# VH-VL binders against q9umr5: the designs that were tried, part 459

Target 1, 268 residues: q9umr5
Amino acid sequence: SYKPVIVVHGLFDSSYSFRHLLEYINETHPGTVVTVLDLFDGRESLRPLWEQVQGFREAVVPIMAKAPQGVHLICYSQGGLVCRALLSVMDDHNVDSFISLSSPQMGQYGDTDYLKWLFPTSMRSNLYRICYSPWGQEFSICNYWHDPHHDDLYLNASSFLALINGERDHPNATVWRKNFLRVGHLVLIGGPDDGVITPWQSSFFGFYDANETVLEMEEQLVYLRDSFGLKTLLARGAIVRCPMAGISHTAWHSNRTLYETCIEPWLS

## First folded at step 21 (VH-VL)

Design yh8 (framework fv_nofazinlimab)
Fold by ESMFold2-Fast, scan of step 21:
Structure yh8 (fold): chain C 268 residues (1-268), chain A 123 residues (1-123), chain B 112 residues (1-112)
Amino acid sequence: as target 1 above (268 residues)
Amino acid sequence: QVQLVQSGAEVKKPGSSVKVSCKASGGTFNSYAISWVRQAPGQGLEYLGEIIPMFGTRNYNEKFKGRVTITADKSTSTAYMELSSLRSEDTAVYYCARTKYDILEGFSDFDYWGQGTMVTVSS
Amino acid sequence: DVVMTQSPLSLPVTLGQPASISCRSSQSLVWSHGNTWLNWFQQRPGQSPRRLIYKVSNRDSGVPDRFSGSGSGTDFTLKISRVEAEDVGVYYCMQGTHEPYTFGQGTKLEIK
């Protein structure tokens, strides 16, 4: 039968946002056990990402243990970063497909409605002063704030993203890389009309350089140094890139064409 | 000056559903989360759930999950709380209230409340 | 769920005298340094709740300075330095640190 699917939501989210996704999975893969994790819902999604990783880890361990053939992860928006860390910290995960649904894998740097909603008096150019403080690092949004004009501060202060991307050295980096490489497929989904993830290419491990020119994954030092295994995964044929235009940030989990094109093929 | 205006009183039969509205100003609707809280006669306050209309995200108190649905209509700046499979224990005043999620200044929980909507469930 | 316990539940007080309400949480309400999501509400008879205090000790605009909040971790206090007739009502503490948000059972303030 089909491998179980574990869904990890995004900022301010809950399982209710995935009603359409569950309907699509049930139609194409009837009998699939889908668990949408109701942890860190609503405002708790603003808790530090390492705290979220610990909680989600405790929830996924028994699901993975009961599925010897493996599981699939579908991780939306901020949830994609939680899943990145899960795959690195778990020595024994059995994840086949990790489906990253419009997640800021290289970080976020943009004046969007989410930023203005959470930081109404701040501009993207000044947010580094808040996010790269101990205070700011207690909020998930700051854990993946990646200001390309203050890369030195990002590398020093980021308690989460710089570490899981191998951009800053860490004693566990070799083990984290080994664990991440156990994944069967890394399916990256995103697009130019998202309107929240900035740059949208962050969902594909692209990001701004110091001039705000987007460099794609293969031009990133993280990829070139193979810091956590992206180059190895690509060489293995394990990375799938599925960009789609015309989809806004809150519609990735409720668009049938997106599901059929980018998600359905990876739910064996 | 801030207004959250709720719909009028409802009398419902057990097993039916009720849908209460909360009309907000455009500024409130776009900049705040809207929460629902109930109060049974002579009892305390109980949280049901919250919606952020700007993003369409919602979350519910597990106690009511499966029975409560919170939605928002941007064209009318109105949030709705629907409670299904009504029981006599659901008799209460239902309030909407707003919350501001400002990380730098701090979360501003339930700084303004609607006038309340009495829902009576009786056979 | 986080249990919020208020004491006393009934608080008869003489006009002009101080009043104090305690609120205890079953878990720490600290989110991060400087952020503890503990709020106090007043509900006058027949009215919607009105927030008095947010983030433990911050008074809302228009709330008289005779109202003050204090506390940390799991132990919080609302004080009224000089009770006035319009202060009659039920007072609720509320935590927003853990979902679902929870309220104390309420303290009914009455004039003796």
Scores: ipSAE 0.788, ipTM 0.885, lowest interface PAE 1.1, mean pLDDT 93

Design yh80 (framework fv_nofazinlimab)
Fold by ESMFold2-Fast, scan of step 21:
Structure yh80 (fold): chain C 268 residues (1-268), chain A 123 residues (1-123), chain B 112 residues (1-112)
Amino acid sequence: as target 1 above (268 residues)
Amino acid sequence: QVQLVQSGAEVKKPGSSVKVSCKASGGTFSDYAISWVRQAPGQGLEYLGEIIPMFGTRNYNEKFKGRVTITADKSTSTAYMELSSLRSEDTAVYYCARTRYDILEGFSDFDYWGQGTMVTVSS
Amino acid sequence: DVVMTQSPLSLPVTLGQPASISCRSSQSLVWSHGNTWLNWFQQRPGQSPRRLIYKVSNRDSGVPDRFSGSGSGTDFTLKISRVEAEDVGVYYCMQGTHEPYTFGQGTKLEIK
């Protein structure tokens, strides 16, 4: 009776990270069929996001086809961007709740230990030189690098995020918007203590301006222009915002209070 | 300077579990991924899995489905590999090795190895 | 899984002569132009493996320049320009492009 749940993991991740989430769902919604997709695990999570979208698309088609009443998506961190693109490129998806779990929906611009781990000789201020090259765009993390001080380079070089956000023109933009708008609920989760997603408001479609002042979703050009349907979804009452303090980046999928407050209500 | 030091040899009975340690020194433990590779006597190398302490993530070779568990303790700079439901075919030298993920310079796979831990499964 | 096939399996070589080992993968190891995750390891008798080459052709620090790696796509070669007595051991290629990481079956280099 409960709709199936499809889980899409994050950077370097695999299904093993979601054992607690699966336990919570089984406790509150017994009998739910939960599929955690083991595609692009580990280092393969660094593959270009469009390649990941294609692979995940092939995996979700048969699951959606077998669930005429709809499915739910839970998409963690980088996985939330994969799911954003899935909902845009699939003209036949039947997703009810898209639960975005601390995902950098407007991109990433932070000099965290995670960034230094992957780019040990770079600062956030000069990473645009690597990411906005053809070389850099062959790595997932550069597909959503969003330097607010080099917006012209971001718009021209981003092969993924600028396109799915409608910040750069694409022939399929109108169809992608129509497809994305088929979603029942867009549930946005994130918080100030994440420590990785920078700014953390990126999980709620907020982001830095050129002075590194955070502008919230309703002040973004993509919202004001309704480029992929955010303004329409908000007017429809389909956007849910669930911020929670005290949760670090690797704990979003394993915190019971977070699950009960932000996820459980949207699993039908 | 860089060393990966593993725990001593183990002799185990079929059906039991073994837990091998790998202690890192000569650099920041969290800067690297730690992989586990085994080698049966006179045979080649076989990958079991990898842990990335910085990200709290781990990935396993599907061949060892549900039998292998890799963990890390950042406070002691030590990675562990536990293999359960042991069979005679699991008799091998088990190695830890480190990997550096660098997007600009490229992935530096298995640049340093531990000395190996002989695990013998008898009967 | 990606299958890595080495040839020859046994390589007897006269001291001071060149030696070469072939490694073929069942699918492309190219991540992107300039990024191919193919590595070569040496295992001397009684020792842990030691990396010689990473990313197809990059020599590790302390590895003599008589060792060189080359190749692309699915076909790779490790070459030793002048074999020394200390080179006795088993050589393995390894791919890191696809998970799980896989190794060739090994090539045993011996002095004739």
Scores: ipSAE 0.799, ipTM 0.893, lowest interface PAE 1.2, mean pLDDT 93

Design yh81 (framework fv_nofazinlimab)
Fold by ESMFold2-Fast, scan of step 21:
Structure yh81 (fold): chain C 268 residues (1-268), chain A 123 residues (1-123), chain B 112 residues (1-112)
Amino acid sequence: as target 1 above (268 residues)
Amino acid sequence: QVQLVQSGAEVKKPGSSVKVSCKASGGTFSDYAISWVRQAPGQGLEYLGEIIPMFGTRNYNEKFKGRVTITADKSTSTAYMELSSLRSEDTAVYYCARTPYDILEGFSDFDYWGQGTMVTVSS
Amino acid sequence: DVVMTQSPLSLPVTLGQPASISCRSSQSLVWSHGNTWLNWFQQRPGQSPRRLIYKVSNRDSGVPDRFSGSGSGTDFTLKISRVEAEDVGVYYCMQGTHEPYTFGQGTKLEIK
């Protein structure tokens, strides 16, 4: 029988977005128990990411406990960051494949219509004033806002991403790294036509430098220092990179070719 | 000013489906979420679900999951609520309402409502 | 689901007198950092609901200043300082903090 699959949705999302994904899994791996977690749906997806991590952790523990052979995670957009933290804070997780669907792993810095919709009076160059305040850090979007022109403020004020990426010290960093390294496979999915995740290479741990030139994962200090285990995972052969062009942000969970190419091979 | 104009009254047989429209003016689909709320004759208000066209996301009240479908057509600035497997208990006035999501100003829940659409389910 | 309980459900009031409606939630409506999404709606006979108050105490444009909202956490109040004939109708509290959004049962305000 196949390992259970746990799905964690993204911003403003719910289990409804995954109806096609569930169809695909049922067709290729019939009998798979798939749990799409309906926590922090819709508006509640804006709650602080650490609060979401706690809630998802409570939901995930009994599922993992009932599956001694392991589970798979499929985590979409913002949900990928929730899953990153789950893998670090859980000292007994048994995740085999962590499949990240277009998640801003190094953060977000872009003037997308999505961000302007929520912050209509702000440009990407000014959003740091809001996001790096204590008030702003009470919203999930600001927890992964990563302004490359104010890296000092990001490092000091980010209550979530800078900590989970090991960019700022934390007492639990060594334990978080040890826990994260228990994952069997880290499957990174994303692409240039996403239109929301900016830069799109953030889904592959690439990000802007101070001149807004994208540096890929292997050039990041986080990778070079092996802050939470990326270099170790890559050396172990545990990182899978699956970029695909032609897919918009809301289509990653409903494209059959994407599923067959990037997701299906990792659902044992 | 934003206006929400809904389709006309419907009489349906048990087991059929109904699709109610809500046409918006004044930037509803780029700026706002659209929610659906119903009210049985002489009863209170009950939330069905919401669509956020900007994000392509929809969220449904668990009570109606599997029977309710909310969609939007940005080209016509129209949201739709379809309810299937109709029962007599579904007889109600169905309203659409909008919510702007400006984080700095705060969420302005249900600031404008449509005129309502009476759906009667009878044999 | 968050249960919203209103009291009274029937509120006969003499014209020109004050009226008060209570709303209690089964869970805290505080999001975080002091944000609370509690709204009040008025529905006149044969009309669509109209929002009067948003975020506990903020009065909508065009709503007479005789209407005020207050409260915190789980306990909220809508107050009308001097009831006028046009105020007859049903009043609903509504929470937007937790999904699904939920409404109180409604309070029918009528002139004695």
Scores: ipSAE 0.705, ipTM 0.851, lowest interface PAE 1.5, mean pLDDT 92

Design yh82 (framework fv_nofazinlimab)
Fold by ESMFold2-Fast, scan of step 21:
Structure yh82 (fold): chain C 268 residues (1-268), chain A 123 residues (1-123), chain B 112 residues (1-112)
Amino acid sequence: as target 1 above (268 residues)
Amino acid sequence: QVQLVQSGAEVKKPGSSVKVSCKASGGTFSDYAISWVRQAPGQGLEYLGEIIPMFGTRNYNEKFKGRVTITADKSTSTAYMELSSLRSEDTAVYYCARTHYDILEGFSDFDYWGQGTMVTVSS
Amino acid sequence: DVVMTQSPLSLPVTLGQPASISCRSSQSLVWSHGNTWLNWFQQRPGQSPRRLIYKVSNRDSGVPDRFSGSGSGTDFTLKISRVEAEDVGVYYCMQGTHEPYTFGQGTKLEIK
């Protein structure tokens, strides 16, 4: 009856972070087959995002093949970027709802405790020197580092985000757009109290300009050019925005009110 | 200087649970990941799982799935490993060990170890 | 799981002579650009393990320079240039590239 749900975790995470989410789904949609993918757990979440996309692709193919009615994706934090690429590279996906839980869809530019944990001697203003090197691009966090003061470097050096957002040319761009547009619903979730995703509007395809003023999705070149289908999806009524205040980064998958408001309605 | 100090030896009956503590002193607890490793008498080292207090995340070795729970209390700088449904094969010295994730300098795996806690499970 | 295989498992050596321990992984331990998460630990009788080498060849502070690590991909070696009595113990290789982290079986170093 209910479509299967596939869950993709975030940085340093594993399936064990989603126990509350699974309880909520079981309560509201009993009998739903939920698969939380235990790939790239813990430190392996730092591996290059294209490598993660390949591994998750191999895992989701048999799940999707067994569900001709379709599947739903719930993708948390960094996992939302994995799912973005997955929807583009799979020419046969049957995803109905893609639910993005506080994912930095336009990238990250924040000077948070998380950044200091991984780069103790760096500030956001100088991390571009590390991330936009070939060495830095071998780490997932650098694949979506988006310094608004060095946009030319981001466009030339980003091996992942600039390509999936269509900000830099790629030979597969037309096919990736066609594949992404097959999604039934793009459900975007995030909020101002996240404390990690910076700017928090990145979860809704907003981002800083060169003056660190946030421009919303409709003002982004990727939207205006319809580079991977955002404008088409919005016109189709397929984009859902569900912002919620009062939720910290590690609580998106374990807040009942958030689940009932933003996730439950999209799990047919 | 960071020291990892573990709780004292335990003797348990089969089917019971044990909870071992690992208190970090010196340095900031949240700057590090804490892993748990065990060693049966005369045997090698076996990884149980890891907690990263900064990220609120924990990962377990599938071999111990459903039996091991690792937690942390930042206010007391203490990590805990609880193992349930104990069997005689769980008799071992249990160690906590520290890992630092610095991308520039490289991952510093298990750079500091606790003194170990002997857990004996009677047959 | 990545299987770590050490040889020899028993290593009797004469004082002052060199000793060598091999460690092989069932999968490549290369992360990227020289980042290979292969570590060596020493466990003296009755003591906790102590890390000697991290990232294949980097010696920890306080570890004598007679200890050295080398290797790449799936084949790694720990060498002791001149064995001393205090080196008696069990030596373990450990990989941190793939989860779960895994250890070799251990090599028991004994004086002849």
Scores: ipSAE 0.726, ipTM 0.863, lowest interface PAE 1.5, mean pLDDT 92

Design yh83 (framework fv_nofazinlimab)
Fold by ESMFold2-Fast, scan of step 21:
Structure yh83 (fold): chain C 268 residues (1-268), chain A 123 residues (1-123), chain B 112 residues (1-112)
Amino acid sequence: as target 1 above (268 residues)
Amino acid sequence: QVQLVQSGAEVKKPGSSVKVSCKASGGTFSDYAISWVRQAPGQGLEYLGEIIPMFGTRNYNEKFKGRVTITADKSTSTAYMELSSLRSEDTAVYYCARTSYDILEGFSDFDYWGQGTMVTVSS
Amino acid sequence: DVVMTQSPLSLPVTLGQPASISCRSSQSLVWSHGNTWLNWFQQRPGQSPRRLIYKVSNRDSGVPDRFSGSGSGTDFTLKISRVEAEDVGVYYCMQGTHEPYTFGQGTKLEIK
């Protein structure tokens, strides 16, 4: 029957956010075993991303072991970064489709209400002082803060994103690339009306240059150097891009049209 | 000033459900998380769950998962806690309380509380 | 779940004397670099809980200086330097480091 689906949530989330997604999957792929991982829920979603990766790794191992035909990952927002790291650190993952729902794959740089909620007295222009400190790196949101005006600090201080993107050297980079390349399909979903992920093209591996001009994936050094396998995956036909307008950040997992267009085709 | 005002006392039969409201005033409803805590007569405090209206996210204590539902209506600045399949052991005063997740200031857990709502489950 | 254990559970104190309440957690409450989400609440008879202390040792606005919090890791203390009649009530410690948030069983402070 259908491959099991593992869902990894985002910032402050829990399994409750995915009730509509589970209904859609049940309607189109009845009998699918869907596991929404209730780890690092609520405020624990602010814990360092490497700590979250370790916990989620322990949870996904037995699920993958029971499904020799493979599994699918659906990873929302911050959860997409957790899944990126999972695919790199696991020598034996059997993930077919990795479906990334509006995740800041190249990082975040925006003055959104989300930033104001967590840092009421900060602006995007000065948050680098906090995030690129050892103290700041103990919070998940700072692990993927990517200030395009302080790229030198990002490269030196980022304990997570710069490493998984191969933007800074790491002893395990070659193994991480080999492991990530085992994925069957990388399905990237996002859109201009998200309102939180800034720039929204970060969900498709695009990002700001020093002048805040967005450069798409194929113009990124990460892609050009094939640091963790994006160029290889694209050449293999394994990358799917599914942008959709009209969807706000908290609606990606509860929009039927989005599900039918971007998610349903990749659940075997 | 900041005030959380809860709905009035309820008497319910076993097997029914109850929905308690918590209206926020004197501050910005969307700037805070709203938690629900209960206290059985003569007993201590027990956490049920939390909603963050800004993020649209809900987190529940596993003990109550499947029976508790927390919602929010931004237009009326009101949070709700609904508890289903009521048992006599659910007889308690139910409180709402406010939390701030300001990372620089530090998390400010349960800084303001509602007056409480007595829920009695009896035959 | 993190278990919060308070001692003593009953605390009779002579007016004007100091009082001390201990709180122990089953796991470390350290989040990162000095951030420890340990809070103290006071509940007077018939009233809602009121927060006295947050982040181990920070007094809330309007809380008298005679209340102080201290501790680290798994062991925490709430002290009242000179107990006044208005201090009668139940005191609870609470941890916010791990979900679900958990409370101690409460310490009832009474005047002898």
Scores: ipSAE 0.769, ipTM 0.881, lowest interface PAE 1.1, mean pLDDT 93

Design yh84 (framework fv_nofazinlimab)
Fold by ESMFold2-Fast, scan of step 21:
Structure yh84 (fold): chain C 268 residues (1-268), chain A 123 residues (1-123), chain B 112 residues (1-112)
Amino acid sequence: as target 1 above (268 residues)
Amino acid sequence: QVQLVQSGAEVKKPGSSVKVSCKASGGTFSDYAISWVRQAPGQGLEYLGEIIPMFGTRNYNEKFKGRVTITADKSTSTAYMELSSLRSEDTAVYYCARTAYDILEGFSDFDYWGQGTMVTVSS
Amino acid sequence: DVVMTQSPLSLPVTLGQPASISCRSSQSLVWSHGNTWLNWFQQRPGQSPRRLIYKVSNRDSGVPDRFSGSGSGTDFTLKISRVEAEDVGVYYCMQGTHEPYTFGQGTKLEIK
C-alpha cells in the first residue's frame, strides 16, 4: 500500500485548490490516504508562521503516528515554509518525501500584483520598513520578506525565515538540523513563469545578492555552512530539482504533466 | 463610485440549483475579495463563502460545502454564487459584498454590498 | 464556529436619547497590534446592510459622528449618542478574525 500524503496549502488557500491533485494521486496510486489540512484557511493564512507551524504540527502528529512506514508531504507556496519548519521542530517525524511546490525557500523580494494586493501603497524597496517591525512580523508574508538591500535588518528582524535557514543563531539550531536531516527526499519544484515567487529560484534555495544577481543554492552561505543540512542532503543524493517552464503560480497543483514528471515518482 | 449589481429574483423547485451573479463597477475587480451572505425572511445574516480573484482562491462555510460554488469572470468583472440541491429553507435574499485586504490599513470587511437577490424555493 | 451574541435584541428608544448595543464573541477577536476584526452593520427596512464601523471603532465615510464603537477581546459596544428617526433598523455585529465569518443575531432599534 502507498504511504499517506499530507497536503499543506498556501496564502489565502484552502483544500479546494487541491481537488485535481487528489484526482491525479487516486489515478496513479489508488488507495492512498490523502489528508489536505484545512487549517489557517483564507485570511488566517496571514497569521504568523510560527503559530501556523504549531497548529499544523498538532494535526500532523496523529497522522504520522498511524503510519509506521512513513508519510509524504506536499506543501504549496507559503505552505512549503510551514513544512520546512515542521521537519525541523519535530524530533520524531517520519517524512519520506517532502515535495515543495513553488515555495519561497530563501524568501520573497518582488513587486508583483500579489504584493500590491496586500500593500497597495508600498514598493518592494520600501516594504522592509513595515515587514521588519514587530508589527509586520505578526503577518506571515513579512515572516519571509527577504530584502537583499537590507540584509542586516532581515537578519535581526525576521522572526521565522532567518531562523529556520540558520542565517541567524538560535538555541535549537543543532536539534532542528538533526530533525530536518531525517527526511528521505527533498523534492524542489518551481519555474520561471510562476509570476509570483520572486526570484523564482527561491523555490530551489537560490536568491538575490545585494546587486539583485541570483546566486544558486550551492553559492549560498547557508548551504556552504550546512546550517540546516542542505549540503549533507545533496551529498546523500536526497535533493531532487524539478524546474518546469510554462506554469503559473496557481497551476502547480492542477497540471497533469507537472504531476507526472515531478510529483508522481516520489509517492511510494 | 463602487457599485455591486446583482441578477434578478429567482423562483426554484426543491432539488434544483440557482446561480446568482454580482457585477462590480467603479473599482478594479481583481483588487477585492467578493463574499456571499444570505438572509432568510425575518432572520439574520449568514455567511456562505468568499472568492479572491487575484489569488484564484475560494473558501466556503463548512455548512454549505458540497452545495455552494463561487466563481469569478475577470473579463466581465462578475462573481457568481451557485447553490445546488435546493431546499425550502434556502429561501432567502442572497447578497454579494466586497472586502479589501490591506495589511497597512487593515482588512475592510464587507465595505460595499449588492442590492440583494431574492431566491424562493417552493414546490 | 465563533458565536456572536447581541443584547438587547429589541431596543425601543425615544428620539434624541442615547442607545447602546452589546456584542459578545465566544472567542477572542484579537489578531495583532490593534487589529481586531469586529464590524457593525445597519440594515434599514427593505435595504441592504450598510457598514457603520470597522475594526472596532473606525467610522466609515458618511457615517454620522453620533455613532461610535468600542470594546476589546470578546466584549464590544455600539453607541448612538442621540437617536434620530433615520436610525430605525436592525444592527448586526460581525467578526472576521476566524473563519467562517459570523454575525450576531441582530438588534432591532425602534422609535417610541
Scores: ipSAE 0.757, ipTM 0.877, lowest interface PAE 1.3, mean pLDDT 92

Design yh85 (framework fv_nofazinlimab)
Fold by ESMFold2-Fast, scan of step 21:
Structure yh85 (fold): chain C 268 residues (1-268), chain A 123 residues (1-123), chain B 112 residues (1-112)
Amino acid sequence: as target 1 above (268 residues)
Amino acid sequence: QVQLVQSGAEVKKPGSSVKVSCKASGGTFSDYAISWVRQAPGQGLEYLGEIIPMFGTRNYNEKFKGRVTITADKSTSTAYMELSSLRSEDTAVYYCARTLYDILEGFSDFDYWGQGTMVTVSS
Amino acid sequence: DVVMTQSPLSLPVTLGQPASISCRSSQSLVWSHGNTWLNWFQQRPGQSPRRLIYKVSNRDSGVPDRFSGSGSGTDFTLKISRVEAEDVGVYYCMQGTHEPYTFGQGTKLEIK
């Protein structure tokens, strides 16, 4: 029998976005128990990410407890950050494959539809004024806003991303790293035609330097310091990179070729 | 100024489906969310669900999940609400309403409403 | 679901006198300090609902200043300082903090 699959959606999403994904899984792995978590749907997806992590934690505990052989996570967009933190705060998770679908793992910095829709009068260059306030940190999108031109403000004000990525110290960092390292496989998926995640390499732990030149994962301080285990996972052979061109942000969970190439092989 | 104009009254038989439209004018259609709310004769307001046309995302009230489908056509600036397996208790005026998710100014919930569409379900 | 409870449900009032409607939520509507998604709507006979108040106490454009909203957490009030004939209708509170969005039962304001 196949391991259960838990799906965590993205910003403003609901379980409806995953109907094609569920069809693909049912075709290739019939009998798989797939749970799409209908928590923080719609506007509640804008709640602070730490609040979302707590809620999802409560939902996944009984699922993991009933599956001693392990579970798989498929986490889309913002949901990938929720799952990243979830794996760090849970001292007893049994996740085999963590499949991250186009998630801004190093943060977001771009004038995209999401930003213009939520901040219609703001440019990416000015959003740091809002996001790096205590008020702004009460919204999920600001929890992973990563302005490469105001790195001091990001490091000081980010209540979520800077902490889970080990860019700012936290009392629980050592325990978070130990917990995260228990994951069997970290499967990273993303691509240049996404159109929302900026830079798209954020899905692979790459990000802008101060000149907006993208530095890949192996050049990041968090990787070099092994702050939460990326270097250890890579050395263990546990990181899978699956970039694919031609896929827009809302299509990652509904493209059959993407599923067969990047997701299906990791669903035991 | 934003205006929401809904389709005309419908009379349907039990077990059938109804599809109500809501055409937006003024402002950019993709800049806001469209919600659907119903009101049975002499009763209060009940939320059905919401669509965000910009992203194609939709969320439904669990009470109607499996029977309600909300869609949008950005080329015609029109949102639709389809309700299936109609029962007599689905007789109500169905309204569309607009919401803006401006984080800086605050969420502007249901700031403009359509005129309503009476749906009567009878044998 | 968040339950919104209004009182009174029937509010007969004399022209020129004040009126007050209470709304209580089953759980906190605070998103963050300064952000509480509580709204008030007026529905005149035969018309669509019209929003009067958003974010607890902010009046919509064109809404007379005799309407005011107040409250915090779970307890909210809509006040009309001097009721006029045009105020006849049903008033609803609505929360947008938790999905699904929910409305109170409605308060019917009538001139006695």
Scores: ipSAE 0.771, ipTM 0.881, lowest interface PAE 1.3, mean pLDDT 92

